# VH-VL binders against Alsin (ALS2): the designs that were tried, part 24

Target 1, 196 residues: Alsin (ALS2), of Homo sapiens (Human) (q96q42r690to885)
Amino acid sequence: GYIASLHELATTERRFYSKLSDIKSQILRPLLSLENLGTTTTVQLLQEVASRFSKLCYLIGQHGASLSSFLHGVKEARSLVILKHSSLFLDSYTEYCTSITNFLVMGGFQLLAKPAIDFLNKNQELLQDLSEVNDENTQLMEILNTLFFLPIRRLHNYAKVLLKLATCFEVASPEYQKLQDSSSCYECLALHLGRK
Short names: E, the ipSAE of ESMFold2; O, the ipSAE of OpenDDE; V2, 0.75 times the mean of E and O plus 0.25 times the DockQ between their complexes.

## First folded at step 10 (VH-VL; framework fv_diridavumab)

Design k6 (from j5 with heavy chain S100Y, light chain A98S; at its last look DockQ between E and O 0.55; V2 from the best seeds 0.53)
Fold by ESMFold2, look of step 10:
Structure k6 (fold): chain C 196 residues (1-196), chain A 119 residues (1-119), chain B 111 residues (1-111)
Amino acid sequence: as target 1 above (196 residues)
Amino acid sequence: EVQLVESGAEVKKPGSSVKVSCKASGGTFRDYAISWVRQAPGQGPEWMGGIIPIFGTAKYAPKFQGRVTITADDFAGTVYMELSSLRSEDTAMYYCAREYYWEDYFDYWGKGTTVTVSS
Amino acid sequence: QSVLTQPPSVSAAPGQKVTISCSGSSSNIGENYVSWYQQLPGTAPKLLIYDNKRRPSGIPDRFSGSKSGTSATLGITGLQTGDEANYYCGTWDSSLSSGYVFGGGTKLTVL
């Protein structure tokens, strides 16, 4: 039902926020603080990734906080941040995925300087945990790829939960239409970004 | 390029209030937090508070809590700061400044406007 | 007294190097990124350094920033007469009185 779906969204959003926060604080910020990261182009592309990642992290944190407040108060669907500001969320995911794709096309993490590679290797266990990779033999570069494309998985989850919430309203209602339209937008975006 | 324009200079009496505005020229507040920073004569800048217009959420420096109200008018593309119970030490240059709300630095500042509090 | 402490003034001749310090605490400089602002006479502050050491587009590499522990430093090399200004550090403070804080400022005099 409605309340169960709201709790699912809130719980999974808090979990996703925690993961993004750890990636930002424990991987991205320390990595970008290193003296020698690589070529000017590589550094600029990674800085753009970090900026767009920070925007997503902020939005997910804001959404998670609003869901906690939402569950303790009036539970009117139209006031959900992910619906109210859906274009901002969709654009932010697109900007992030574009930034990581641009970085990877230019060689990505493999072209980082040795101090950066050493940092990432030293943190391989943390990276594996954060990426939710189960295979202990997975190569560092595959772990990094899985980790930085986790947001595509989240888009599919948003689409699914929003559709579940929609079924709690009459199909003629404005609530149903808004939830269903948003679910469709998140699913379409997830499919588009997944082809990259 | 987005420019920030504060409203004109004001002269006020002690105990009154002032409301100054900050208008974004040719842009949107979508990605920004807008802060108010004042600078008394011969002193450094002092952050008063800020707002994220798209979310409508405001935050205030403890020193000004209860005297300052910061609001945004999405239709007019404008942020306002109202300071009440004016004192002579509120005489200062008042700036609006912007940052991306997920960043922690002010990348653009208005030219400022003066508020003078005298009898 | 400012939360962030800067020397009130510093001076050097054209072409020389100068550094400006900014001293804070673990709740501000220690855990948050530091920015530096230049304020030329009669003008609004202008962003000079962000994220401890990064320069915005249009800021020459004569300006540099660094951070160690609870202190930050602005370095200016190849001093020019046009560098004469007030310089402020700034950062978020995460303590119970949280908010953005500026240093008291350092007046740089060239000649």
Scores: ipSAE 0.546, ipTM 0.799, lowest interface PAE 1.9, mean pLDDT 87
Fold by OpenDDE, look of step 10:
Order: C-alpha cells, then sequence, then structure tokens
Structure k6 (fold): chain C 196 residues (1-196), chain A 119 residues (1-119), chain B 111 residues (1-111)
C-alpha cells in the first residue's frame, strides 16, 4: 500500500544516508586531510568529488528526515520532495557522477601519493564493509570504484518505489502520471550513469 | 557571486517581535541550509538556528527554542527569522549565513541587520 | 561564556607569526571539524579556514589551521596590518543540545 511504500522509502533512505555519512566522515574527509595527497590536479579533482558527494549525502539525509515528517502528517503525494524537486535530485546525482568519472578518467585513486594509498590500504576492511564487497581477493581500486558508485544504485530504488506508489492511484489520475513520469526519469538517469 | 541580502535595521520595544528577512542574490539557496547568527555589541557570534528552504525543516539553538521561528519562502528565495518577546539583551547585529549543506562552516554571510530593543 | 575558549587578545609586529588557540570538548572540536572566521571592524565574519586546515579560495597560505584532540590552532605568518581583526573559531556541537558554537573571539593587534 501507499503508506507501506512510504515507510520503505523512509527506512531505506535513512539507511542509505547512514552509509554515505560514514563514507564521508571516515574515508573522504580524512583522506583529504592528508599531507602530500597527490598532484594539484589530482587533489582538485578529488576535492570536487568530495564536494559533490557531500551535497548528495546532505540531500539524501534531509530527504529521509522530510519523509518521516510526511508520514506523521496528512500530505498529498505531489508534495513528496523527490517529486516536487526531482530536478534537484537528478542534477545532484548527475553532477556527482560527472565528478567521479572525471576523477577516474584522469587516473583516479592510482594517482594518489603514498600517504593516501597507505591510508586506503589501512582502511581496506572498512572500505569493504561500506561497499558491501565480500570477496577478500578484491583489489583496493575495485573496492573504491564500487564504493563511490554506490549512490547511483539508489536511483534505481527511487524509481522502483515511485512505481509502487503509482499503483496506489487510478491510472487516469494526475498523481499516477506524475509518479510514473518521475520514476522513468530516475530510472533513465540510473541507466545512463550506470554505463559509465 | 552569491550574496545574501538582509532587510533593514529595526527598532523595537521590549515584549514585541521582530522579523528579519534574508534573500539570495546571484543565485539560489533553496537546497542550502541558511542559518541565523547574531552578535551583540562587543560579543562574539551566536548561532540561533537554521532552515533548509526546500524541506522547510528548521533547527534551533536551545537558548532560543520557543522564542525564535525560522521560515522560508521557497518561491521567493527568502528566509525569515522572527524573534518574539524581545528583551534589551536581544539588541544585536543579526546575520544570515549560508551553511555548506550542514557542514561545519558558513561560507557566505549577509551584511547583517541591526535590531535595537529599547524602552 | 562561549563554549569554545580563545585567548582574548594577541599581538605582534608586521612580518611576525602569531597563533590563536581554540579549546573545546569531545562533543564539539573532538568530534567535528573546526572553522575559523575573520571579522574586520564593521564587517560580517568571513570564512578563513574550514575542515581544520583547508583554505577557501582567495585566502592566502599565510593562514593555516590545525587540530589536535579537543583543541584547534590558527596560524598567521607574515603578519600584515590588514590582518588586524577579531578571529573566531567555530564548530558543530554533537551534544544533546546540538548546535553550532563559536569561540569567544581573539582580537589580533598588529603593532
Amino acid sequence: as target 1 above (196 residues)
Amino acid sequence: EVQLVESGAEVKKPGSSVKVSCKASGGTFRDYAISWVRQAPGQGPEWMGGIIPIFGTAKYAPKFQGRVTITADDFAGTVYMELSSLRSEDTAMYYCAREYYWEDYFDYWGKGTTVTVSS
Amino acid sequence: QSVLTQPPSVSAAPGQKVTISCSGSSSNIGENYVSWYQQLPGTAPKLLIYDNKRRPSGIPDRFSGSKSGTSATLGITGLQTGDEANYYCGTWDSSLSSGYVFGGGTKLTVL
């Protein structure tokens, strides 16, 4: 049902935020605090990734909080933030993916200086936990790649939940159409970004 | 360049309320956290609270809880701070500041609004 | 009283180095990143340092920040007359009374 789907969205959003928050606080920010992180260009690209990641993390966190409030009130489906401000979400994800792609295209984590690599190696278990990579034989760079593309996976989840919500409305209703259209947008973006 | 434009100076009597506005120029801060920070004469800055316009959720410092109301007009790109039950101790410069997505710093500040509470 | 403690004043001659300390607790500086703000007379605060030691664009490398434990330090080398201002540290407090907290400020006088 409608309420059940919203609860699912809220719960999973909170969980996802927690994960991203941990990545930001335990990996990204400490990493950027290291001395001699790499070349100027590499550091700048990584800083951009971190900035966009932080924005995304913030947006997701606030969205989760707003959903909790939504569930305690009587609000219309059209007032859901992922619908009302879909462009903001889509743009934020796009910008993040662009930043991480640019970073990787230019050499990625392999171009980081020894202190950074040492830090990442030291935290490999944490990185595996955060990225949900269970294979102990997975290389560090692969783990990092998986970790930093985790946000893209959430776009598919948004699309799925929005479709579930749509089924709670009559096909001819404006709510149904808006939810379906929005779902399609999130799915399309997920597919596009997932190819990178 | 992003600029935060605040409303004009206010002179109020004790017990009254004041409402200060903050509007972004050169951009939008709908998805940013806008905080209110006041500074009494000769004192340091004091955080009062903040809001994220697109979500409408405000946070308040415990000291001002129940007496301050922060709201946002998303369409107008304006954030408001209303302080009630004014006291002489509320005489201060009131700044709006943009917080980088509830990170631990304010990167843009308004010029401030002087609020004077006097009998 | 401010949650974060700063020396009320520091002074030095042009070209010299000064340091400004900021002391807090585990719930603020200990757990969160510290920012520094410069406030020139008659102006709003300006972000000087964020994330303990990072400089925003336009801030010269004469300004530096560091953090250790529950304390933070602002360093200013090559002191200039234009550096005369009040400096405030700030950070988020993660205690039950969650909020942003500032230091009491340090007045820097260039002799």
Scores: ipSAE 0.502, ipTM 0.833, lowest interface PAE 1.3, mean pLDDT 92
ESMFold2 (binder alone), look of step 10: mean pLDDT 88; pTM 0.918

Design k7 (from j5 with light chain Y33W R55K; at its last look DockQ between E and O 0.68; V2 from the best seeds 0.00; counts 0 for: pae E 3.2 > 2)
Fold by OpenDDE, look of step 10:
Structure k7 (fold): chain C 196 residues (1-196), chain A 119 residues (1-119), chain B 111 residues (1-111)
Amino acid sequence: as target 1 above (196 residues)
Amino acid sequence: EVQLVESGAEVKKPGSSVKVSCKASGGTFRDYAISWVRQAPGQGPEWMGGIIPIFGTAKYAPKFQGRVTITADDFAGTVYMELSSLRSEDTAMYYCARESYWEDYFDYWGKGTTVTVSS
Amino acid sequence: QSVLTQPPSVSAAPGQKVTISCSGSSSNIGENWVSWYQQLPGTAPKLLIYDNKRKPSGIPDRFSGSKSGTSATLGITGLQTGDEANYYCGTWDSSLSAGYVFGGGTKLTVL
């Protein structure tokens, strides 16, 4: 039902935020604190990725928190932040994906200096845990790529939840149409970004 | 360049209320946390609370809970701070500041609004 | 008085090095990233250091930050007259309902 779907959204959002927050605090920020990360260009690209990642983490975290309040108040579908401010979310995901793609195209993590690589190697188990990569034979670079594309997965989840919510309304209702349209947008973006 | 523009100086009597505004210039506050930080004469800064306009939920420091109200006009790109039951101790410079997406620091500050509470 | 403790004042001659300490607890500095703010007379605070030791663009290399345990340190080398200001450390405190806390401030005087 409607309420159940909202609870699912809230619960999964908080869980996802927790993961992203851990990535940010335990990997990304310490990494950026190293004195020798690589060439100026590589560092700048990584910083951009980090900035956009942090923005997503921030938005997701705040969204999760706001959903708690939403569940305790008037639960109007049109007031859902991922619906009402869909463009903001979609743009943020797009910008992040662009930044990570640019970073990877230019050489990615392989261009990082030894101190950075050493740091990442030292934290490989943590990276595997965070990325949910269970194969011990997976290379560090693959783990990192998986990790930094994790945010894109959430777009599919948004689309699914929005569709579930839509089914709770009459087809002819404006709520149904808005939820369905928004779901399509999230799914479309997820597919587009997933191909990069 | 992002600038935070605050409303003008206020002179208030004890027991009254004051409402200060903060508007972004050269950017938007919609998806940023905007905090209010005050500084009494000769004292250090003190965080009062904050709000993210697009989410509408405000957080407050325990010291000001129940006496301060932070609101946002998303369309106007303006954040407000209302402090009630004013006391002489509330005399201070009131700053609005933007919280970074990193969530650990304030990267932009307004010039501050002087609030004077006197009989 | 302040949750974070700073020396009230420090002084040095131009060209010298100064350090400003900031001591807290596990619930603030111990768990969170520390920022430093510079406040010139009659102005709003300005972000100087974030994430313990990172600098925003435009901040000279003369400024440095470090963190160890529940303490943070701001370093200023090649002291200039323009560095005369109040300096505040700050961070979030999980014990105060996730409130932001500042140090009491340190007045830096350039002799």
Scores: ipSAE 0.764, ipTM 0.910, lowest interface PAE 0.8, mean pLDDT 93
Fold by ESMFold2, look of step 10:
Structure k7 (fold): chain C 196 residues (1-196), chain A 119 residues (1-119), chain B 111 residues (1-111)
Amino acid sequence: as target 1 above (196 residues)
Amino acid sequence: EVQLVESGAEVKKPGSSVKVSCKASGGTFRDYAISWVRQAPGQGPEWMGGIIPIFGTAKYAPKFQGRVTITADDFAGTVYMELSSLRSEDTAMYYCARESYWEDYFDYWGKGTTVTVSS
Amino acid sequence: QSVLTQPPSVSAAPGQKVTISCSGSSSNIGENWVSWYQQLPGTAPKLLIYDNKRKPSGIPDRFSGSKSGTSATLGITGLQTGDEANYYCGTWDSSLSAGYVFGGGTKLTVL
């Protein structure tokens, strides 16, 4: 039902935040603290990826925290942040995906300087665990790609939970239409960004 | 360019409360954390807490937990800080500041507003 | 009693170099990035250094930052009388009572 779907959203948002926070603290912060990462262009592109990743991580963490307050108050669907401020979420994911795509087309992780590559190799088991790649023969570059595209998978989850919430309302209601329209927006973006 | 403006200076008696506002113009405001930082005369700054207006949930420094309330009016683009049970050591300059998404620094500061607690 | 320890004052002549230290712990400087703020007399703090060593646009190259272990350092070369100010370090503290912490400040006097 409705309440169960709200709890699902809250629980999965906090779990996703924990994953992104670990990536930020255990991979991005140490990587960006190295003295030599590569050319100025490569470093600027990586810094843009990290900046957009950090924005997503921050917004998702705050969203998860705010859902606890939402669950204890009046639980009107129109007040859900992923519905009320969907443009912010959609734009933030688009900006992130653009930043990682720009980084990859310019050569990506393989063009990082030796100290950065050594850091990533030394931490390959952590990267594999964080990315949820189960094949122990997976190459480092594939692990990194999987890891940095994890945020795009979350859009599908938003679309699913919004559709579940919609089914709790009459088809003729404004709540149903808004929830279904928003669910479609998140799903369309997820499919579009997944093709990049 | 982001500009942050606090409400005017206030003089208060011990045991009372004060409520200070912060408005932003220019740049992006609603999806950034807006923090309150105070600075007593001759001392360093002290982070009190913050809020992201679109989410409405505040975070507080442990020292101020229970005495400070931070709220936002997303439509008005305004953040409020209320400090209760005032005492003389609460006399300070109070700033609003925009927190980075890394939570490591404040890139824009208001000019500050003075709260004086005197009998 | 600041969580981050800075010397209360430092001085040097115009054109000289000065360094300002900031000492913390594993839960703050040790695992988080450090920022530095300049506060000119009668003004709000202004961001000088972020992410340990990076500078916003408009900050001269003579300002530098670094971090080692649980300590951070602000360097200022080519001192000018306009650099006379209070300088504060800041960072996140990840301990159980987490929050943002500032140093107590260092007053720079340019003689």
Scores: ipSAE 0.407, ipTM 0.734, lowest interface PAE 3.2, mean pLDDT 86
ESMFold2 (binder alone), look of step 10: mean pLDDT 88; pTM 0.916

Design k8 (from j5 with heavy chain G27Y D31Q; at its last look DockQ between E and O 0.06; V2 from the best seeds 0.00; counts 0 for: pae E 7.4 > 2, placed apart)
Fold by ESMFold2, look of step 10:
Structure k8 (fold): chain C 196 residues (1-196), chain A 119 residues (1-119), chain B 111 residues (1-111)
Amino acid sequence: as target 1 above (196 residues)
Amino acid sequence: EVQLVESGAEVKKPGSSVKVSCKASGYTFRQYAISWVRQAPGQGPEWMGGIIPIFGTAKYAPKFQGRVTITADDFAGTVYMELSSLRSEDTAMYYCARESYWEDYFDYWGKGTTVTVSS
Amino acid sequence: QSVLTQPPSVSAAPGQKVTISCSGSSSNIGENYVSWYQQLPGTAPKLLIYDNKRRPSGIPDRFSGSKSGTSATLGITGLQTGDEANYYCGTWDSSLSAGYVFGGGTKLTVL
C-alpha cells in the first residue's frame, strides 16, 4: 500500500545516494585532484560535470533525509518534495545529463592526460562494480558512460514509485491526478534524456 | 553576493528561551542548508544543527538534541534557531553559516550575534 | 573537548613557514574531506581551505592543505603579521549522531 510505497521511495533514494556518494568520493574527487588532467577545454568540461554531479548528489541526499522525517510525521502526498518541487528535480537531472553529454561530445574521457587514464585503469574493477555492468569484458570507456548515465535509470524508478502511490487514491481525487502527472513527467524526461 | 544577517544581540535569564533569525540573500535560499554554529568566549566553534529550507528537515548535534529547534521560512528567506532551557554556559556568539554543495564545509558566514544568559 | 585535536598554539617569525595539524578518526577525517577556517580577532570564521587542499577565490597560494589517513595539515608560508589568527579544521563525522565537528583551534602568533 501507501506506506509501503513511501518506504520503497525512501529506501531506494538512500541506496541511490550511497551510489552517488561513492562515485563522488572514490572517482570524481580523486580524479579532479590530479596534477595533470588534460587540455584547458577538457578540464573545464569535466569540472562542469563534477559540479552538476555534486549538486545532484546533494539534492538526492537531502531528499532521502527529508523522506525519513516525512515518514515520522503527517504523510500527506501533496507534501512530498519530489511531487511539490518536481521542477527542481527535473531541472537538476537535466542540467547534469547535459553536462556529461557536452563532455562526451567533445571527446570525453578519451582526451584525458595519462595520469587520469592511469587512475581510471587502476580503478576499473571499482568502476565496473559501481556501474553495475554485468559483462566483465566491457571496455573502460563504455563502463564510464554507463556509470555517468545511471541517473536516467533513477528517473524511471521515480516514475514507477509515483504511479504505485497514485493507485492508493481514487482516480477522481486531486492526489491521484498530481501523482500520475508527476510520474508521467519523470518518465517523459527519462525517455528524452535517454535518446540524447 | 551571498549575505547572511543574524538578528540583534539578546540578554536572557536562565531557564528561558531565545529565538535568533538569519536572513539570507544573494542565492537560491531553498536549495542550500543553513547551519547554526556557536562559539563561547575563548573556545572553538561548535556546530548546533542545520536545515535545508526546501526539505523542512533539521539535523541537530547530539549535545543540543531536545533543546534546539531550527526552522525555515522560504518566503522570508529566513532560518530560525530557538534554544530552550538556557543556562549560563549558553552565553556565546551565534553564527549562521551556509553549507556547500560538497557537504564538507561552510562557505559563507554571518557576522554573528551575541546571546548572554545572566540572572 | 573537541572531536578533532589541534595544537593549542604555534608561532614563527615573519617570512617563515608553519604547519598546523588536525587529528581525527576514521569516521571523520578518514571518510570525509577536511576544511580549514581562519578567524581573525573580532571577526567571524572565514573559509580558507576546502576539500582537503583547495582554496576559495581570493586565498593566496601560500596557504595549503593536505590529508593523510586520519590526520590533516594546514601549511602557511611567507608568514605575515596579518596571519595572526585562530585556525580551525572541520569535517563531517559519519558516526550515527555526530554531525559536523570542528577542531579546538590553533592560535598562530607571528613574532
Scores: ipSAE 0.027, ipTM 0.591, lowest interface PAE 7.4, mean pLDDT 86
Fold by OpenDDE, look of step 10:
Formats: C-alpha cells, sequence, structure tokens
Structure k8 (fold): chain C 196 residues (1-196), chain A 119 residues (1-119), chain B 111 residues (1-111)
C-alpha cells in the first residue's frame, strides 16, 4: 500500500544515511587526516570526492527527516521531497558520481601514498561490511570502488518506490503520471551513472 | 531564537549596484535556505531568489536572472544579495527570509532593508 | 498581474467571519502547499498558515486555511481590530521557471 511504501522509504533512507555517515566518519575523515596522502592532484581529487560525499550525506539525512514529518502530517504525494525536489537529488548524485569518476580515472585509490593504503588495509573488514562485499577474496580497490558507488544503488531504490507509489493512483491521474515520470528519471540516471 | 539581521538602508543611483546582507543566527545556518523577497511601495511581496548555504547553489526568479547574485558566507553566517543595473523600479523593501530545503513557506523574516533608487 | 489572484479588499465588523480566496493554477496551488502571510502596517510579513491549513505556534485557531484544486482560502473568525492588515497567499511554482509566487494581497478592514 501507499503508506507502507512510504514507511519503507523512510526506514531505508534512515539506514542509508547511517551507512553514509559511518563511511564519512570512519573512513573519509581519518583518511583525509593522514599526512602524505599522495600527490597534490590526487589529494585534491579525493577531497572533492569527500566534499561531494558529505553534501550527499547531508541531503539524504534531510530527506530522511522530511519523510518522517511527511508521514506524520499525511501530506499529499506531490509534496514528497524526492518528487518535488527531484532536480536537487539528481544533480547531487550526478556531481558526486562525477567526482568519484574523475578520481578513479586519474588513478584512484591506488595512487595514494603508503600511509593511506596502510590505513585502508587496516580497515578492510570495515570497508567490506560497509560495502556489503562478502567475498573475502575481493581486492581492496574493488571494495573501495563498490563502496563509493553504493549511492547509485539508492537511486534504483528511489525509482522502485516511486513506481510502487504510482500504482496506488489511477492511471489517468496527474499523480500517477508524475510519479512514473520521476521514477523514470531516477532510473535513467542510475543506469547512466552505473555505466561509468 | 532565530534572528535575521539585515544591513542598513541604501540610496543608489540608476545603473549602480547594491549589496544587501542578511546575518542569520539562532539556528544551524547551513541547514536552511535563505531567500530574498522584495516589496515595492503599495505592492505585494516578490520572490527574487534563494540560496542553500551547504550546497552554495542559488536559484533566481526569471525576472532577476542575470542581474541578481546571491551568495553565502558560512563562516559569517551571512547571506548576500547583490542587484546590479539598478532602476527606479527597484525601489523597494528587501527582505531576507528563511525556509527549509523542503518547505513551501517562509517562517522567519528579517526586518527588511530599504533600497531607494533615484537620480 | 500576480500569479496568484486575491480579492483586493475585504471588510467586516468585529466578531464576524471573513474569507479570503486565492486562485492559482495546476503548476502552483494545484501541486504545492499554500502558505498565508499576514503583514501589519510597517512590518515584515508574518507566517500565518502553512501546508494549506496548518498554524504555526502562536497563531490562534481563529485563523484557518483550506485548499481545493487550484484555489486556497483563508478564514478568519471572531474578527478583531488587530486583524486589520494585508494578507498574502504564497506557494511554490513547479513550472520550468520554478520560483515562489505570491498573491496580489488582500486588504482586510475591520469596520
Amino acid sequence: as target 1 above (196 residues)
Amino acid sequence: EVQLVESGAEVKKPGSSVKVSCKASGYTFRQYAISWVRQAPGQGPEWMGGIIPIFGTAKYAPKFQGRVTITADDFAGTVYMELSSLRSEDTAMYYCARESYWEDYFDYWGKGTTVTVSS
Amino acid sequence: QSVLTQPPSVSAAPGQKVTISCSGSSSNIGENYVSWYQQLPGTAPKLLIYDNKRRPSGIPDRFSGSKSGTSATLGITGLQTGDEANYYCGTWDSSLSAGYVFGGGTKLTVL
């Protein structure tokens, strides 16, 4: 049902925010605090990734909060933040993905200096947990890539939820069309970003 | 307590620029958008644009696009609105107002800054 | 000329009820929540109603809001002399040139 789907979205959004927060606090912040992380270019690119990640984390957190208030107030579907402010979400995800892609294209985590690599190796188990990679044979760089592309999966979830919500309305209704269109936008972006 | 303190009244000549400031306090500055709304004498409010500090992204009403610049200083907790190529029609009270990222209303308003454009 | 249309003026005696209408379109009132603002002479606008019908803290229950389709209505019961002010509706416009839009305002006179 409609309300059930919204609760699911709220719950999963909160969990996702927590995960991103953990990544930021336990991985990104300590990593960036290390001395001699690498070349100036590499560090700058990583800093950009971290910045965009932080902004995305903030956005997701605010979204989670808004969903709670939405559910409490029984607001109209058209007022859903992911629908109403879809452009903000899409842009934020795009900017983040661009930053991480740029970082990876330039060499990625393998260009980091030894202290950074050591830090990441030391926290490999945590990285595996956060990235939901269960294969023990997975290389560190692959784990990191999976981790930092994790947000793309959430875009798919948004698309799915929006589509589910659409089914709660008559096909001829404006709500149905808007939800479906928005779902398509999120899905298209997810696919586009996932190919990079 | 949430406070929006705006800069003092301005008197400008046509063709010049004016920069008004809005210092926000009493809340987490980066978590709320600040919009600028002006009101000409005897007229209703008119939304000019707004900025989300944490993103640094400003949006503008089409009417003012290219002529208005909204910026934020996170350290100072201050938002700025610069309007260029001033005209007599720009004479108005300029308000800064707070809104959440997701809401369709302004819950706190500054006292306003009078900008007078006259030759 | 304003995107949202309001009657220019309304009047009533103390203790009576008044209603102020606000008409828009599908891209604004139709899709977004409406807010109402009270502006006393010489002061900044004050939030009166948000989310079509919700009252901020400190706003008496004499003030009410409703929305239907592309129109919104502000209701004021038990009219007081202190209610004499300009009232504006406002909402977000979801069109390509997205922005916040206000009504032209309604002057409420307490007779």
Scores: ipSAE 0.021, ipTM 0.632, lowest interface PAE 4.5, mean pLDDT 90
ESMFold2 (binder alone), look of step 10: mean pLDDT 90; pTM 0.931

## First folded at step 12 (VH-VL; framework fv_diridavumab)

Design n1 (from k3 with heavy chain D31E; at its last fold request DockQ between E and O 0.79; V2 from the best seeds 0.00; counts 0 for: pae E 2.4 > 2)
Fold by ESMFold2, look of step 12:
Structure n1 (fold): chain C 196 residues (1-196), chain A 119 residues (1-119), chain B 111 residues (1-111)
Amino acid sequence: as target 1 above (196 residues)
Amino acid sequence: EVQLVESGAEVKKPGSSVKVSCKASGGTFREYAISWVRQAPGQGPEWMGGIIPIFGSAKYAPKFQGRVTITADDFAGTVYMELSSLRSEDTAMYYCARESYWEDYFDYWGKGTTVTVSS
Amino acid sequence: QSVLTQPPSVSAAPGQKVTISCSGSSSNIGEKYVSWYQQLPGTAPKLLIYDNKRRPSGIPDRFSGSKSGTSATLGITGLQTGDEANYYCGTWDSSLSAGYVFGGGTKLTVL
């Protein structure tokens, strides 16, 4: 039902935030604190990735907190921030995915200096755990790609939950139309970004 | 280039209220935490509280809890601060400041607006 | 009775180095990241150092930051007359409902 789907959204948002927060604190912050990361261009691209990742992490964390408050209130669907301000969410995900794509096209993690590569190798077990990659044969660069493209998976989850919420309303209702349209927007973006 | 713009200077009598506003002029800020920081002459800055316009939930420093109200227009992204029961000690420069997404610092500051409480 | 303690003033000649200390506690500097702000006369504060030691773009490398335990330090080398300003440290404080705290400020005079 409606309430169950709202709790699903809130619970999964808190879990997603926890994962992003761990990546930020245990990987990105320490990595960016190293004295030598690589060439000026590579460092600038990585800094843009970190900036857009941090924006997304911040947005998701605040969204999770707002959903907890929302569940104690009137719970009107039109007041859901992910629905009311969907363009900000869609833009934040797009900006992040563009940043990681630009970084990878220009050579990506392979072009980082030795201290950065050594840091990533030393933390390979943590990276596998965070990325949810189960295959021990997976190379470091594949683990990193999986890790930094996890947000596309979240877009699919938003689309699914929004569609579940929509089915709780009459097909002719404005609530149904808004939720279905929003679900379609998140799914469309996920498919578009997944092809890059 | 992001610039934060506060509303104009105010002169108020003790016991009244003041409401000042803050808006970005060169970018978006409605998804950022926007804080109010005041600074009395010759003193250090003092954080009063903040809000993220799209989420609408304000946080307040304990010193100002009960006297300050921070609100936002979530689509316009304008943030308001209202300070009630004004005293002469409230005479200060009032800044809006934008919190970074790293959450550790304020990366952009407005020019400030003066609130003067005169007897 | 500022939560973060700074010396009220420091001075040095052009070309010299100064350091400005910021002393806090385990609930702020000890577990949070420190920022430094420069406030030139008649202007708003400006971010100078974040994340304990990192400089935003446009801040020259003669400004440096460090943190040890519950104390932070701003270093300025090659002093210039344009560096005359008030300098504030700032950080979040995790003690019950405290929020963001600033130091009382240090006035730098370049003789």
Scores: ipSAE 0.556, ipTM 0.805, lowest interface PAE 2.0, mean pLDDT 88
Fold by OpenDDE, look of step 12:
Structure n1 (fold): chain C 196 residues (1-196), chain A 119 residues (1-119), chain B 111 residues (1-111)
Amino acid sequence: as target 1 above (196 residues)
Amino acid sequence: EVQLVESGAEVKKPGSSVKVSCKASGGTFREYAISWVRQAPGQGPEWMGGIIPIFGSAKYAPKFQGRVTITADDFAGTVYMELSSLRSEDTAMYYCARESYWEDYFDYWGKGTTVTVSS
Amino acid sequence: QSVLTQPPSVSAAPGQKVTISCSGSSSNIGEKYVSWYQQLPGTAPKLLIYDNKRRPSGIPDRFSGSKSGTSATLGITGLQTGDEANYYCGTWDSSLSAGYVFGGGTKLTVL
């Protein structure tokens, strides 16, 4: 049902936020605090990735909190933030993925200087946990790639939840159409970004 | 190019209310947290509270809880701060500031709005 | 009265180095990243340092930040006359319902 789907969205959003928050606090921020991370270009690209990652993390966190409030109030589906402000969410995800793609195209994490690589190696177990990579033989770079593309997976979840919500309304209703259209946008973006 | 433009100076009587506006220009700020920070003459800045326009939920410093109301028009890119039951101690420069997504600092500040409370 | 404690003033001649301390507690500086703001006379605060030691674009490397325990320090080398301003440290405090707190400020005078 409608309420059940909202609860699912809220719960999974909070869980996802927790993961991103851990990545930000335990990996990205400490990494950026290191001296001699690499070339100027590499560092700038990494900083951009981190910045847009942090923005996404922040928005997701606030979204999760807002959903809790939404569930306790009497609000219409059209007032859901991921629906009402879908463009902002889509843009934020797009910008993040653009930054990480650019970073990787330019060489990625392997271009980082020794201190950064040492830090990442030191925290490989944590990175595996955060990325949910179970294979202990997975290379560090693969773990990192998996980790930083996690947000794309969340876009699929948004699309699925929005479709579930749409089924709670009449097909001819504006709510149904809006939810379905928005779902399609999230899914389309997820597919597009997933190919990069 | 990113700017926070605040409303003009205010002179108020004790017991009255003041409402200051902060409008974003050179970009959109509705997804950013906008905070209000005041600074009394000769004193350091004091955080009052903040809001993320697209979410509409405001957070307040305990000191101002119940006396300050922060609202936003997310489509107009404008945030408002209303302070009620004004007293002389509320005389200060009132800044709006954008909170970074790192959640630890303010990266852009308005020029401030002077609020003078006098009988 | 401010949650974070700074020396009220520091002074030095041009070209010299100065340090400004910021003392807090476990619920603020101890747990959170510290930022520093520069406020020139008659202007709004400007972000100078964030994440304890990172510089925004446009801030010269003669400005530095560090944190240890519940204290933070702002360092300024090659002091210039244009550096004369008030400097404030700031961070979030978990004991104040996650409110942001500033230091009392330090007036830097260039002799």
Scores: ipSAE 0.853, ipTM 0.932, lowest interface PAE 0.7, mean pLDDT 94
ESMFold2 (binder alone), look of step 12: mean pLDDT 88; pTM 0.917
ESMFold2, fold request of step 14: ipSAE 0.513, 0.509, 0.515; ipTM 0.795, 0.795, 0.798
ESMFold2 (binder alone), fold request of step 14: mean pLDDT 88, 88, 88; pTM 0.913, 0.917, 0.916
OpenDDE, fold request of step 14: ipSAE 0.254, 0.751, 0.683; ipTM 0.734, 0.906, 0.887

